# Ledger of designs, part 17: VHH binders against Vitellogenin-6 (vit-6)

Target 1, 176 residues: Vitellogenin-6 (vit-6), of Caenorhabditis elegans (p18948r1340to1515)
Amino acid sequence: ANCVVKSTKINTFDQVAYRNQFTPCYSVLAKDCGSEKSEPRFVVLMKKINEKKEWKNVKVVYGENEIEMYKTEEGLICRVNGEEIEYQPESEIEKKQYNIIWLNKNTLKFDSDDVTVQFDGVNARIHLSALYRNQQCGLCGHYDNEKETEFYDAENQENTIPKFAKSYLYKDSKCN
Below, E stands for the ipSAE of ESMFold2; O stands for the ipSAE of OpenDDE; V2 stands for 0.75 times the mean of E and O plus 0.25 times the DockQ between their complexes.

## First folded at step 8 (VHH; framework vhh_8fcz_2)

Design H6 (from H1 with A33E S57E A110S; at its last look DockQ between E and O 0.61; V2 from the best seeds 0.00; counts 0 for: pae O 7.9 > 2)
Fold by ESMFold2, look of step 8:
Structure H6 (fold): chain B 176 residues (1-176), chain A 124 residues (1-124)
Amino acid sequence: as target 1 above (176 residues)
Amino acid sequence: QVQLVESGGGLVQPGGSLRLSCAASGFKFSSYEMNWVRQPPGKGLEWVSGISKSGDETTYADSVEGRFTIIRDNDKKMVYLQMTSLKTEDTAVYYCARDKYYDFETGYYSMDVEGQGTQVTVSS
C-alpha cells in the first residue's frame, strides 16, 4: 500500500485524499501502532522547513536509528544518526536493518522490511507491506480498508480534518 | 554492475504454456519491486505483471490476468513468469525490470529494462 504526500496533499493508504498544511513542527505521517506496550518499529515524520517554499524535512526513526532527509539550496541532504551522507552517483548505503539509496541527486529512498520512504525534498511516498494492515496510524490513515474511520485521531476519536491533523503533531522542545 | 538475464522463451502453440525466468545480480534484489514487461513486434513496451519486494502482492495487466502468474525467490534472486493459455497476441520479447523510483508527476514507477529479453512466439 502507498501513502503519497504531494506538497500539502495527502492520499492515504486507504485512498482517501485531503489537504494538510505542514508546519515547522513534525507531524507523524505513519508509525507502527500495533505494539501497545513496546516502542514502535518505525515512525515517519514530516515538517515544513521553509515558509516561502514547499520544502520539507522527513525523519524516519527505525529501531535505534534516526534518518533525516531534507532539501537545501545546495541540494538534498541525508543524515544518519547525525552524520551527513553525501551524494555519490549510483551509491547505496546498506546497514544491517535498512538500506539508503540515492535514486538520483534529488531523490532519496529509505528501504526496510517494514517501511519504504521515497523523498525528493517536497513530496514523499510511504509504502507499507500488507503485514501492517490494521497496525499503522498517522496522517496517512489507518490502513484498514475503512474510509469511515480514516480521520480518527491519535486517540481513536473521529474528528474534522484540522483536528485530526493536529492530533498527530510530534512534540519536542520547540513544538509543545 | 546491475544485470537482469531473461530466459525460457520459445515457440509454442496457442493454448500452450511457458515459464520465463529472470536471474538478477549486482544489486540488492530484495529491495526492489520487480516487473515483467513485453515488446510485441513493431510496438513499444507493455507492462505485464508486477510483484512486491516480499512477494506478498502481485498485479497483472487485464490482458493476462488469470493466465499468467508472477513469482519471485529472494534467496535465489529470481523472478519467474508462469504463462498458460497462451494466445498469438502474447507474442513478444519479454523483459524483467526493477522499479527504480515513484514518479510524483505521473503516479507511475520508472522501470529499468536492462536485459536482452527472451522471445516468446505463439503461432500455429
Scores: ipSAE 0.246, ipTM 0.604, lowest interface PAE 3.6, mean pLDDT 80
Fold by OpenDDE, look of step 8:
Structure H6 (fold): chain B 176 residues (1-176), chain A 124 residues (1-124)
Amino acid sequence: as target 1 above (176 residues)
Amino acid sequence: QVQLVESGGGLVQPGGSLRLSCAASGFKFSSYEMNWVRQPPGKGLEWVSGISKSGDETTYADSVEGRFTIIRDNDKKMVYLQMTSLKTEDTAVYYCARDKYYDFETGYYSMDVEGQGTQVTVSS
């Protein structure tokens, strides 16, 4: 299934569309919320970094790896564990558990067995395996092929869209 | 180099069956969704079916739903399209296509890489 973030519009895995105003604080787009795991297999985060242009920062946490992608005037910047990866046209950068693909100077693709993230600095596409039905949570909705339960939070509580969105704000020292 | 080679096309009667095959090479096959697309005579390219990287999810165009089945073998780097109850309107060149990517400008999915195609003709 695919979740699409187009500027301020989100189309969830179950194909429900709604508006979300991103903030300078990270929001969880998609996360492995399986109850049997001590740590999530993956987390996809997004925050706004430019109000006027709707430029965003996407962070993928995949195991012990952190992949950060963000928009600049010159194109997208990709950092893996804090180290910048240079643009390589028509190349696939293979890592131990995932790949980074430069589709072009302004579009990146994170590819793993669990989650795929395509990002162009403003918009994103997240793809999850059907194996994650009823196992993931985030702004991309409650992925269970049912639109009626779309805005459940991580505790499976039904919410209004604003409360749903707020529940997936990532809280840290800068954002409470 | 990335290559996709389609095979299995041919001439069949309406109501007949045909199985297409696609051999992939030059890339990590299991890292990509695979698709079948087709181009009818005088028409544009249309999406037919897709299968997830692991093969656990399949999707079909409405026009082929219930008649076509997409399968992949990651070990052999193969993707297949089993076609049944074929109709004259299924006549087209069929292409195996690598991972769809979302075109944020147009709002549609585009195909990454595709092969040379195989001709399928359904005629009485």
Scores: ipSAE 0.014, ipTM 0.281, lowest interface PAE 7.9, mean pLDDT 89
ESMFold2 (binder alone), look of step 8: mean pLDDT 80; pTM 0.801

## First folded at step 9 (VHH)

Design I1 (from H5 with S57E; framework vhh_8fcz_2; at its last look DockQ between E and O 0.52; V2 from the best seeds 0.00; counts 0 for: pae E 3.6 > 2, grease 24.4 > 24.2)
Fold by ESMFold2, look of step 9:
Structure I1 (fold): chain B 176 residues (1-176), chain A 124 residues (1-124)
Amino acid sequence: as target 1 above (176 residues)
Amino acid sequence: QVQLVESGGGLVQPGGSLRLSCAASGFRFSSYAMNWVRQPPGKGLEWVSGISKSGDETTYADSVEGRFTIIRDNDKKMVYLQMTSLKTEDTAVYYCARDRYYDFETGYYAMDVEGQGTQVTVSS
């Protein structure tokens, strides 16, 4: 299943469409919610670069790694654990727990066995393996083939769409 | 370099069976959904079947559903097309292709046809 995230529209894993307004504060798009432990296997986050632009930052937390993809005046940037990486040609294959692929100068792909994220600086497509059926939460919904529960919040309470979206806003000292 | 090498084609009679193979190299095979497409004589390319990265989802064109089965082996970097109940209309050059790019405008993946294909001829 795919979740397609555009500037004001999200199509969830369960094919439910709704409007969402991103802010300069991270929101959770998709997260491993299948463990009662404190550490999910992945988290996919998105925010606007600032209030005026539709450019976005995407962060993928995958195991011990943080992958950040974002658009700037200079183009599309990828940082891994804080270090900017350069173009990595598809034909140079390394064995890793994940892979970062420049599909073209304006499109990046994070690929792993658990989650795939394609990002063009504004839009994202998220694909999950079948292992996460019924184990996913976030703005992309629950991936459970049932549309009536799509808008349960982070505490699994059914809500209006605005309250649902707010429940997945990632809080920190500057985004309260 | 990216390479897709198709094989296993040949001449078969109507109602016969054939298994096509596609050997992949030069890219991270397990990161891509894969497809079979075909080109009948004097015609353009037709999509035949697709399989997800993990192999847990398969899709088929209406004309082949129930007769063809797509299979992948990520350890061996192989895609197969098991063809049964072959008909003369199945005569074509068959190619495997990988999905590369999700098009946010259309909602579909663009595909790459890289190999020379394998000829399947179904005739009396």
Scores: ipSAE 0.243, ipTM 0.564, lowest interface PAE 3.6, mean pLDDT 80
Fold by OpenDDE, look of step 9:
Structure I1 (fold): chain B 176 residues (1-176), chain A 124 residues (1-124)
Amino acid sequence: as target 1 above (176 residues)
Amino acid sequence: QVQLVESGGGLVQPGGSLRLSCAASGFRFSSYAMNWVRQPPGKGLEWVSGISKSGDETTYADSVEGRFTIIRDNDKKMVYLQMTSLKTEDTAVYYCARDRYYDFETGYYAMDVEGQGTQVTVSS
């Protein structure tokens, strides 16, 4: 299933479209929320970094790696564990290092067995394996094929979209 | 260079079956979702079916859902399309295509159609 973020519009894995105002604080787009796991297999985060242009920062936490992708005036930047990864055309890639693929100078793809994230600095596409059906949480919805309950919480309580979105703000040292 | 070679097409009667094959080379096959697309006579290219990199997810156009099955073999770098209950409307040139990227503007996957295709004709 695919979740698509187009500027401020999100189309969830269950194909529900709504608007979300991203903030300078990370929001959870997609996360492995399986109850039997001690740690999520993946987390995809997104925050706004430019108010006027809707430039964004996407962070993917996958295993021991943290992949950060963000838009700058010079182009799209990718950092893995804090180290910048320079542009390399796909045709020149010998190995898919850190699951990162440059589709072009302005479009990155994180490509794993569990989650794929394509990002161009403003828009993102998240693809999840079917293995995560009913195990997904975040702004991309529950991935449970239930459109009517897309904004419901874990207790099957209906939420407004703003409340839903707020619930997935990621709190860290910079954003409390 | 990317090569996709389709085969298995032919003439069949309505209700018949065909199995199409696509041999891929020149790229990391297992890194790409693969698709079958077709071009009916006098019509544009239409998407038929897709399969994820691992093969664990498959999708189908409404027109072929329940009748067609897409399969891939990453070791052999092959994609297959098993077609059953064929209809006259299924008549087309069929192509194998790889997903390159998601086009945010169009909302569709950008696919590369590299092969010559294989003709499928369903006629009584």
Scores: ipSAE 0.138, ipTM 0.586, lowest interface PAE 2.2, mean pLDDT 89
ESMFold2 (binder alone), look of step 9: mean pLDDT 82; pTM 0.821

Design I2 (from I1 with A110G; framework vhh_8fcz_2; at its last look DockQ between E and O 0.62; V2 from the best seeds 0.00; counts 0 for: pae E 4.1 > 2)
Fold by OpenDDE, look of step 9:
Structure I2 (fold): chain B 176 residues (1-176), chain A 124 residues (1-124)
Amino acid sequence: as target 1 above (176 residues)
Amino acid sequence: QVQLVESGGGLVQPGGSLRLSCAASGFRFSSYAMNWVRQPPGKGLEWVSGISKSGDETTYADSVEGRFTIIRDNDKKMVYLQMTSLKTEDTAVYYCARDRYYDFETGYYGMDVEGQGTQVTVSS
């Protein structure tokens, strides 16, 4: 299934479209929300970093690695565990490094067996393995083929879209 | 550089079968969904079939559904198209193409035809 974030519009895994105003604080787009797991297999986060241009920052937490992708005046920047990864054209000779593929200088693709994320600094497309049906939570919905319950919380309570979106704001030292 | 080499085409009678092969090199094969497309005489490119990275999901155009089967081997970096119950309208040059990138403006995957293709002719 695919979730698409285009500017402020989100099309969820269950094909529900709605608008979300991103903030300078991270929002959870997609997350492994399996109940029996101590740690999520993956988390995909997004925040706004430029209001006028709708530039964004995407963070992918996958295993022990943290991948950060964001738009600058000089182009798209990728950092893995805080270290910048330079642009490199795709080659079969080179091994996959940290699941990152540069499609071009302005488009990155995170590629794993569980989740893929294409990002161009403004828009993102998230592909999720079918293994995560009914195991997904975030702004991209529940991935349970239930459109009527798309904005329900973890307690199966219906929410307004703003309340739904607010519930997936990531809490950290900068954003409480 | 990216290379896709198609083979297996030929001349067959209606109702016949063919198996097309595509050998991929120059990119991370297992990181891309793969497709078969075709170009009938005097017409544009037409999407035929697609297969996910892992091979666990397949899709087909309505015109070939139930007759064609797409398969991939990530270890060999190969994608195949088994064609059965061939029809005259299946006559075309067939290409394999990777899902290179999602175009956010058009809502389609960008697929580049990079191989020479293989000719399939269905005729009595």
Scores: ipSAE 0.505, ipTM 0.810, lowest interface PAE 0.8, mean pLDDT 91
Fold by ESMFold2, look of step 9:
Structure I2 (fold): chain B 176 residues (1-176), chain A 124 residues (1-124)
Amino acid sequence: as target 1 above (176 residues)
Amino acid sequence: QVQLVESGGGLVQPGGSLRLSCAASGFRFSSYAMNWVRQPPGKGLEWVSGISKSGDETTYADSVEGRFTIIRDNDKKMVYLQMTSLKTEDTAVYYCARDRYYDFETGYYGMDVEGQGTQVTVSS
């Protein structure tokens, strides 16, 4: 299953397309929502970082690690726990919790057994293991084999898609 | 150092069978969907078959469906193509290739062909 996130369009894991506007605050694209009593195994976040360009910042929280990927005038930058990593060519397969792979100078891939995220500075593709059927939540939907909307009816003139999207804004001290 | 090594090709008669092998090294094999592509004499590359990174989904070109089977073994870092009911139009150099990236503009996956390939020749 894939979720494809473009500048203003999201195509969810359940193949539902809708429009979304990112803000300077992180939104949850996909998150492990099946872990009772423990921390989520992963969280994938995205925010807007440039008012005049469609550039985004993606953050992957995986275990105790935070991986940030974002575009600059000089190309894509990747930081692991705040420290910028250098471009490294693909190597022989190693036993790691995750890998970070440069697909080319303008495209990065975070890869793990749970979640894969491809990012080019503007767009993201998230792929989930079938293990997360019915155990995922976020702007990419619930991965529940249902194409039924989870949005509330607008009989009270409410638009449930904006409320759905706002419920996945990630709150921190700068985004309340 | 990414390396894909194809083998198992040869000369066969129409109706015959071959099993192609592809040994992978130098990258995290289990992170990639894999494909077989082929280059017939004097022609460009054409896609033959694909298999998801877990192996739970396979796809085939119409010209080979029902005759070819793609298989992978993530423990051994191997991809195979079992070919049966071979026809003269199956004559080509066969390559395995990994899917590298999703192309957001076209909606298709890009593929890397990196090996020397293995020659399959089907003739009377």
Scores: ipSAE 0.209, ipTM 0.573, lowest interface PAE 4.1, mean pLDDT 78
ESMFold2 (binder alone), look of step 9: mean pLDDT 81; pTM 0.818

Design I3 (from I1 with Y101W; framework vhh_8fcz_2; at its last look DockQ between E and O 0.01; V2 from the best seeds 0.00; counts 0 for: pae O 7.0 > 2, grease 24.7 > 24.2, placed apart)
Fold by ESMFold2, look of step 9:
Structure I3 (fold): chain B 176 residues (1-176), chain A 124 residues (1-124)
Amino acid sequence: as target 1 above (176 residues)
Amino acid sequence: QVQLVESGGGLVQPGGSLRLSCAASGFRFSSYAMNWVRQPPGKGLEWVSGISKSGDETTYADSVEGRFTIIRDNDKKMVYLQMTSLKTEDTAVYYCARDRWYDFETGYYAMDVEGQGTQVTVSS
């Protein structure tokens, strides 16, 4: 299944389209939300770099690892656990449980068995394994083949699109 | 150097079976979904089947649903197409292709076809 974010437009895993105004605070795009699991296997987050630009930060939390991808004036940057990964033409960076692939100097792919994220600094495509049917939540919907419940919030309550989007804001020290 | 080498084609009678193989090299095979496409005589390419990078999702064109099975082996860097109940309309050159990737500029998915293909001929 695919969720596609093109700037502000989100097309969910269940083929429902809507617009979300990203902020400089992270929102959850997709997250392992299995009912029996205490710790999610992955979380995919997105925010605007700042109020003035449509450039985005994507963060993938995958097991013990934190992968950040974002655009700068100098190009697309990837950091793994805080350390920058240099662009190498036509090469792949293999880690224990995932790979980071520079598709070109302006496009990155985070690749794992559970989730794949393609990101170019503004747009993202998230692909989930079929194993996450009925176990996924976030701005990308629930992956349950039900369009009527796509806008249920993090507490599974039906909301308008603005309230639904607000429910997936990721709070940290700067964001309330 | 990226290579996709198709094999296993041949001449077979209607109702017969055949298994195609595709050997991959020069790229990280397990990071790509794979597809089979075919080119019937005098026609353009037609998508046949696709399989996710883990193998947990498969898709098929309506014309082959229930008759063809796509399989992959990431350890051997192979993708297969098991074909059964073959019909004369299945006659074509078959190619394997790397995953369809999303192009944000165009909004379409694209495939990467680089092999010579393998000929399948279904004839009495």
Scores: ipSAE 0.134, ipTM 0.475, lowest interface PAE 4.7, mean pLDDT 80
Fold by OpenDDE, look of step 9:
Structure I3 (fold): chain B 176 residues (1-176), chain A 124 residues (1-124)
Amino acid sequence: as target 1 above (176 residues)
Amino acid sequence: QVQLVESGGGLVQPGGSLRLSCAASGFRFSSYAMNWVRQPPGKGLEWVSGISKSGDETTYADSVEGRFTIIRDNDKKMVYLQMTSLKTEDTAVYYCARDRWYDFETGYYAMDVEGQGTQVTVSS
């Protein structure tokens, strides 16, 4: 299934579309929310980094790696564990280093067995394996084929869209 | 046909109170979270408050938090907005809007302003 973020519009895995105002704090787009797991296998986060242009930062946590992609005036930047990964259009062998593929200078793809994230600095497409049906949570919905419960928050409470979105704000040292 | 009819607006002094009402019909009211939005003069629509389907959860814009209270009656298909400590900046046309998702198959889009609204004017 696919979740699409187009500027401020989100199309969830269950094909529900709504608007979300991203903030300078990360929001969880997609997350492995399986109850039996001590640690999520993946987390996809997104925050706004430019208010006027809707430029965004996407962070993918996968295993022991943190992949960060964000838009700048010079183009799309990718960092893995804090180290910048340079654009490598001609390197086929290393294209999937850390599961990262440069589709072009302005488009990155994180490609794993569990989750795929395509990002161009403003828009994102997230693909999840069917294995994560009923195991997904975040702004991209529950991936449970139930549209009526799409806006249940992280605590499984029935809420408005704004409160739903707020419930998936990622709290860290920078955003409390 | 979906209908939302707002009422209760008026002229009030700063610090005053008003209670807005929204009468809903033409849809399964209890299946939708409801919202109040407002349009200040010369400005676009801004979200004010929302309430879950069951009424158990409420949320507010920062600008109205602690002053406004949203409640609903699913049996009567009503949504209310109790406004207290009103400020001049609260002057706007207020609308109620259901919290909808857009379904690509049916063509229904999220949170449309369907009513005529009710005018709230806060002035000394």
Scores: ipSAE 0.018, ipTM 0.258, lowest interface PAE 7.0, mean pLDDT 87
ESMFold2 (binder alone), look of step 9: mean pLDDT 81; pTM 0.820

Design I4 (from I1, 17 letters changed; framework vhh_etentamig_d1; at its last look DockQ between E and O 0.39; V2 from the best seeds 0.00; counts 0 for: pae O 8.1 > 2)
Fold by OpenDDE, look of step 9:
Structure I4 (fold): chain B 176 residues (1-176), chain A 124 residues (1-124)
Amino acid sequence: as target 1 above (176 residues)
Amino acid sequence: EVQLLESGGGLVQPGGSLRLSCAASGFRFSSYAMSWVRQAPGKGPEWVSGISKSGDETYYADSVKGRFTISRDNSKNTLYLQMNSLRAEDTAVYYCARDRYYDFETGYYAMDVRGQGTLVTVSS
């Protein structure tokens, strides 16, 4: 299934469209929320870094690696565990270093067995494996093929969209 | 050398069916999502359908939903497109493409490799 973020518009895995105002604090777009796991297999985060241009920063936590992608005037920057990864277009992928693919200077693709993230600095497309049906949480919805409960919380209570969005703000030392 | 070779195109009447095949070589087929794109006379290219690496997930343009079925056999390095209930507007050259980037809303897509295409003509 695919979740699409276009500027301030989100189309969830269950194909529910709504508007979200991103903030300078990370929001959880997609996360492995399986109850039996000690830690999520993946987390996809997004925050706004330029108000006027709707430029964003995307962070993917996958295993022991943290992949950060963000828009600059010169193009996209990619960092893995804090180290910048040089732009390197590949027509043939033998081994994807850190699961990162440069589609062009302005578009990156994180491609794992569990989650794929395409990002162009403003928009993102998240593809999630069917293995995560009913195990997904975040702004991209529950991925449970039910549109009516898209904005329900973990306690199966209906939320307004703003409350729903607020619930997925990532809390760190700088935010909340 | 990376190669994609489409086959199965031809002339068919409206309401008819065709099955396209794409033989892939020169790369690890199972490591790539694949797509079908088409270009009709006088029109720009259009994304038609996509399939995940494993084949577990499939995607379709609104124009072909319910009529076309994409599939793949990784053991044979082959991509398929079953086209049913064909319409005149389906007339196009159909290309097999290795999946790179696409936007489902705008229809924009980018690919690194595609075949030479196979012509599908739907006419009474």
Scores: ipSAE 0.013, ipTM 0.316, lowest interface PAE 8.1, mean pLDDT 87
Fold by ESMFold2, look of step 9:
Structure I4 (fold): chain B 176 residues (1-176), chain A 124 residues (1-124)
Amino acid sequence: as target 1 above (176 residues)
Amino acid sequence: EVQLLESGGGLVQPGGSLRLSCAASGFRFSSYAMSWVRQAPGKGPEWVSGISKSGDETYYADSVKGRFTISRDNSKNTLYLQMNSLRAEDTAVYYCARDRYYDFETGYYAMDVRGQGTLVTVSS
């Protein structure tokens, strides 16, 4: 299953499209909600980092690791637990539980057995293992199991109640 | 350097079976979804089947559903296509392809076809 997140539009794992406005605070795109344990195996977060540009920051929390990808004037940056990963053409950085792949100088992929995230500084694509069917939540997950083809109109009407989007804001001290 | 080498094609009668293989090298095979694509004489390329990087999700074109089975062995860097109940319309050159990345502008997956393909001919 894929979730595609563009500037202000999200197409969920269930093929439902709606509009969402990102803020400087992280929103949860996808996370493991299926275990009874309090700590998810993964969390994929996104926030807006520039009011005039549609630049985004994506953070993947995977086990004890934090992977941060974001766009700057100098290009796309990737940090793993705070350490910057340099671009190399078609490079692949192998870690024990995941890989970081530069698909090109403007596109990164975080690759693991549970979740894959492709990010270009503005747009993200999230792919989940079939193991997470009905076990994940977030802006990309199971709002309902019906397709809402009637939400695609020329007026750019908001397709999802703002309360749904607000429920997936990720709190931290600077956003509270 | 990325290489994909297809094999296992041949001449079979209608109703017969073949198993295609694709040997991959030059990249981390287990990090990529893979597909089979075919091209019949005088026609454009047609996507046949796809498989997730772990092999836990498989996808099929309607024309082959129930007759073809895609699989992979990540320890051997090999992609497979088991083709059963073959029909004359399955005659084509079969290529394996690496699903490289999602193109946000077009909405399609960019596929990387590198091999010469393997010819499957179904004829009585």
Scores: ipSAE 0.252, ipTM 0.587, lowest interface PAE 3.8, mean pLDDT 78
ESMFold2 (binder alone), look of step 9: mean pLDDT 82; pTM 0.826

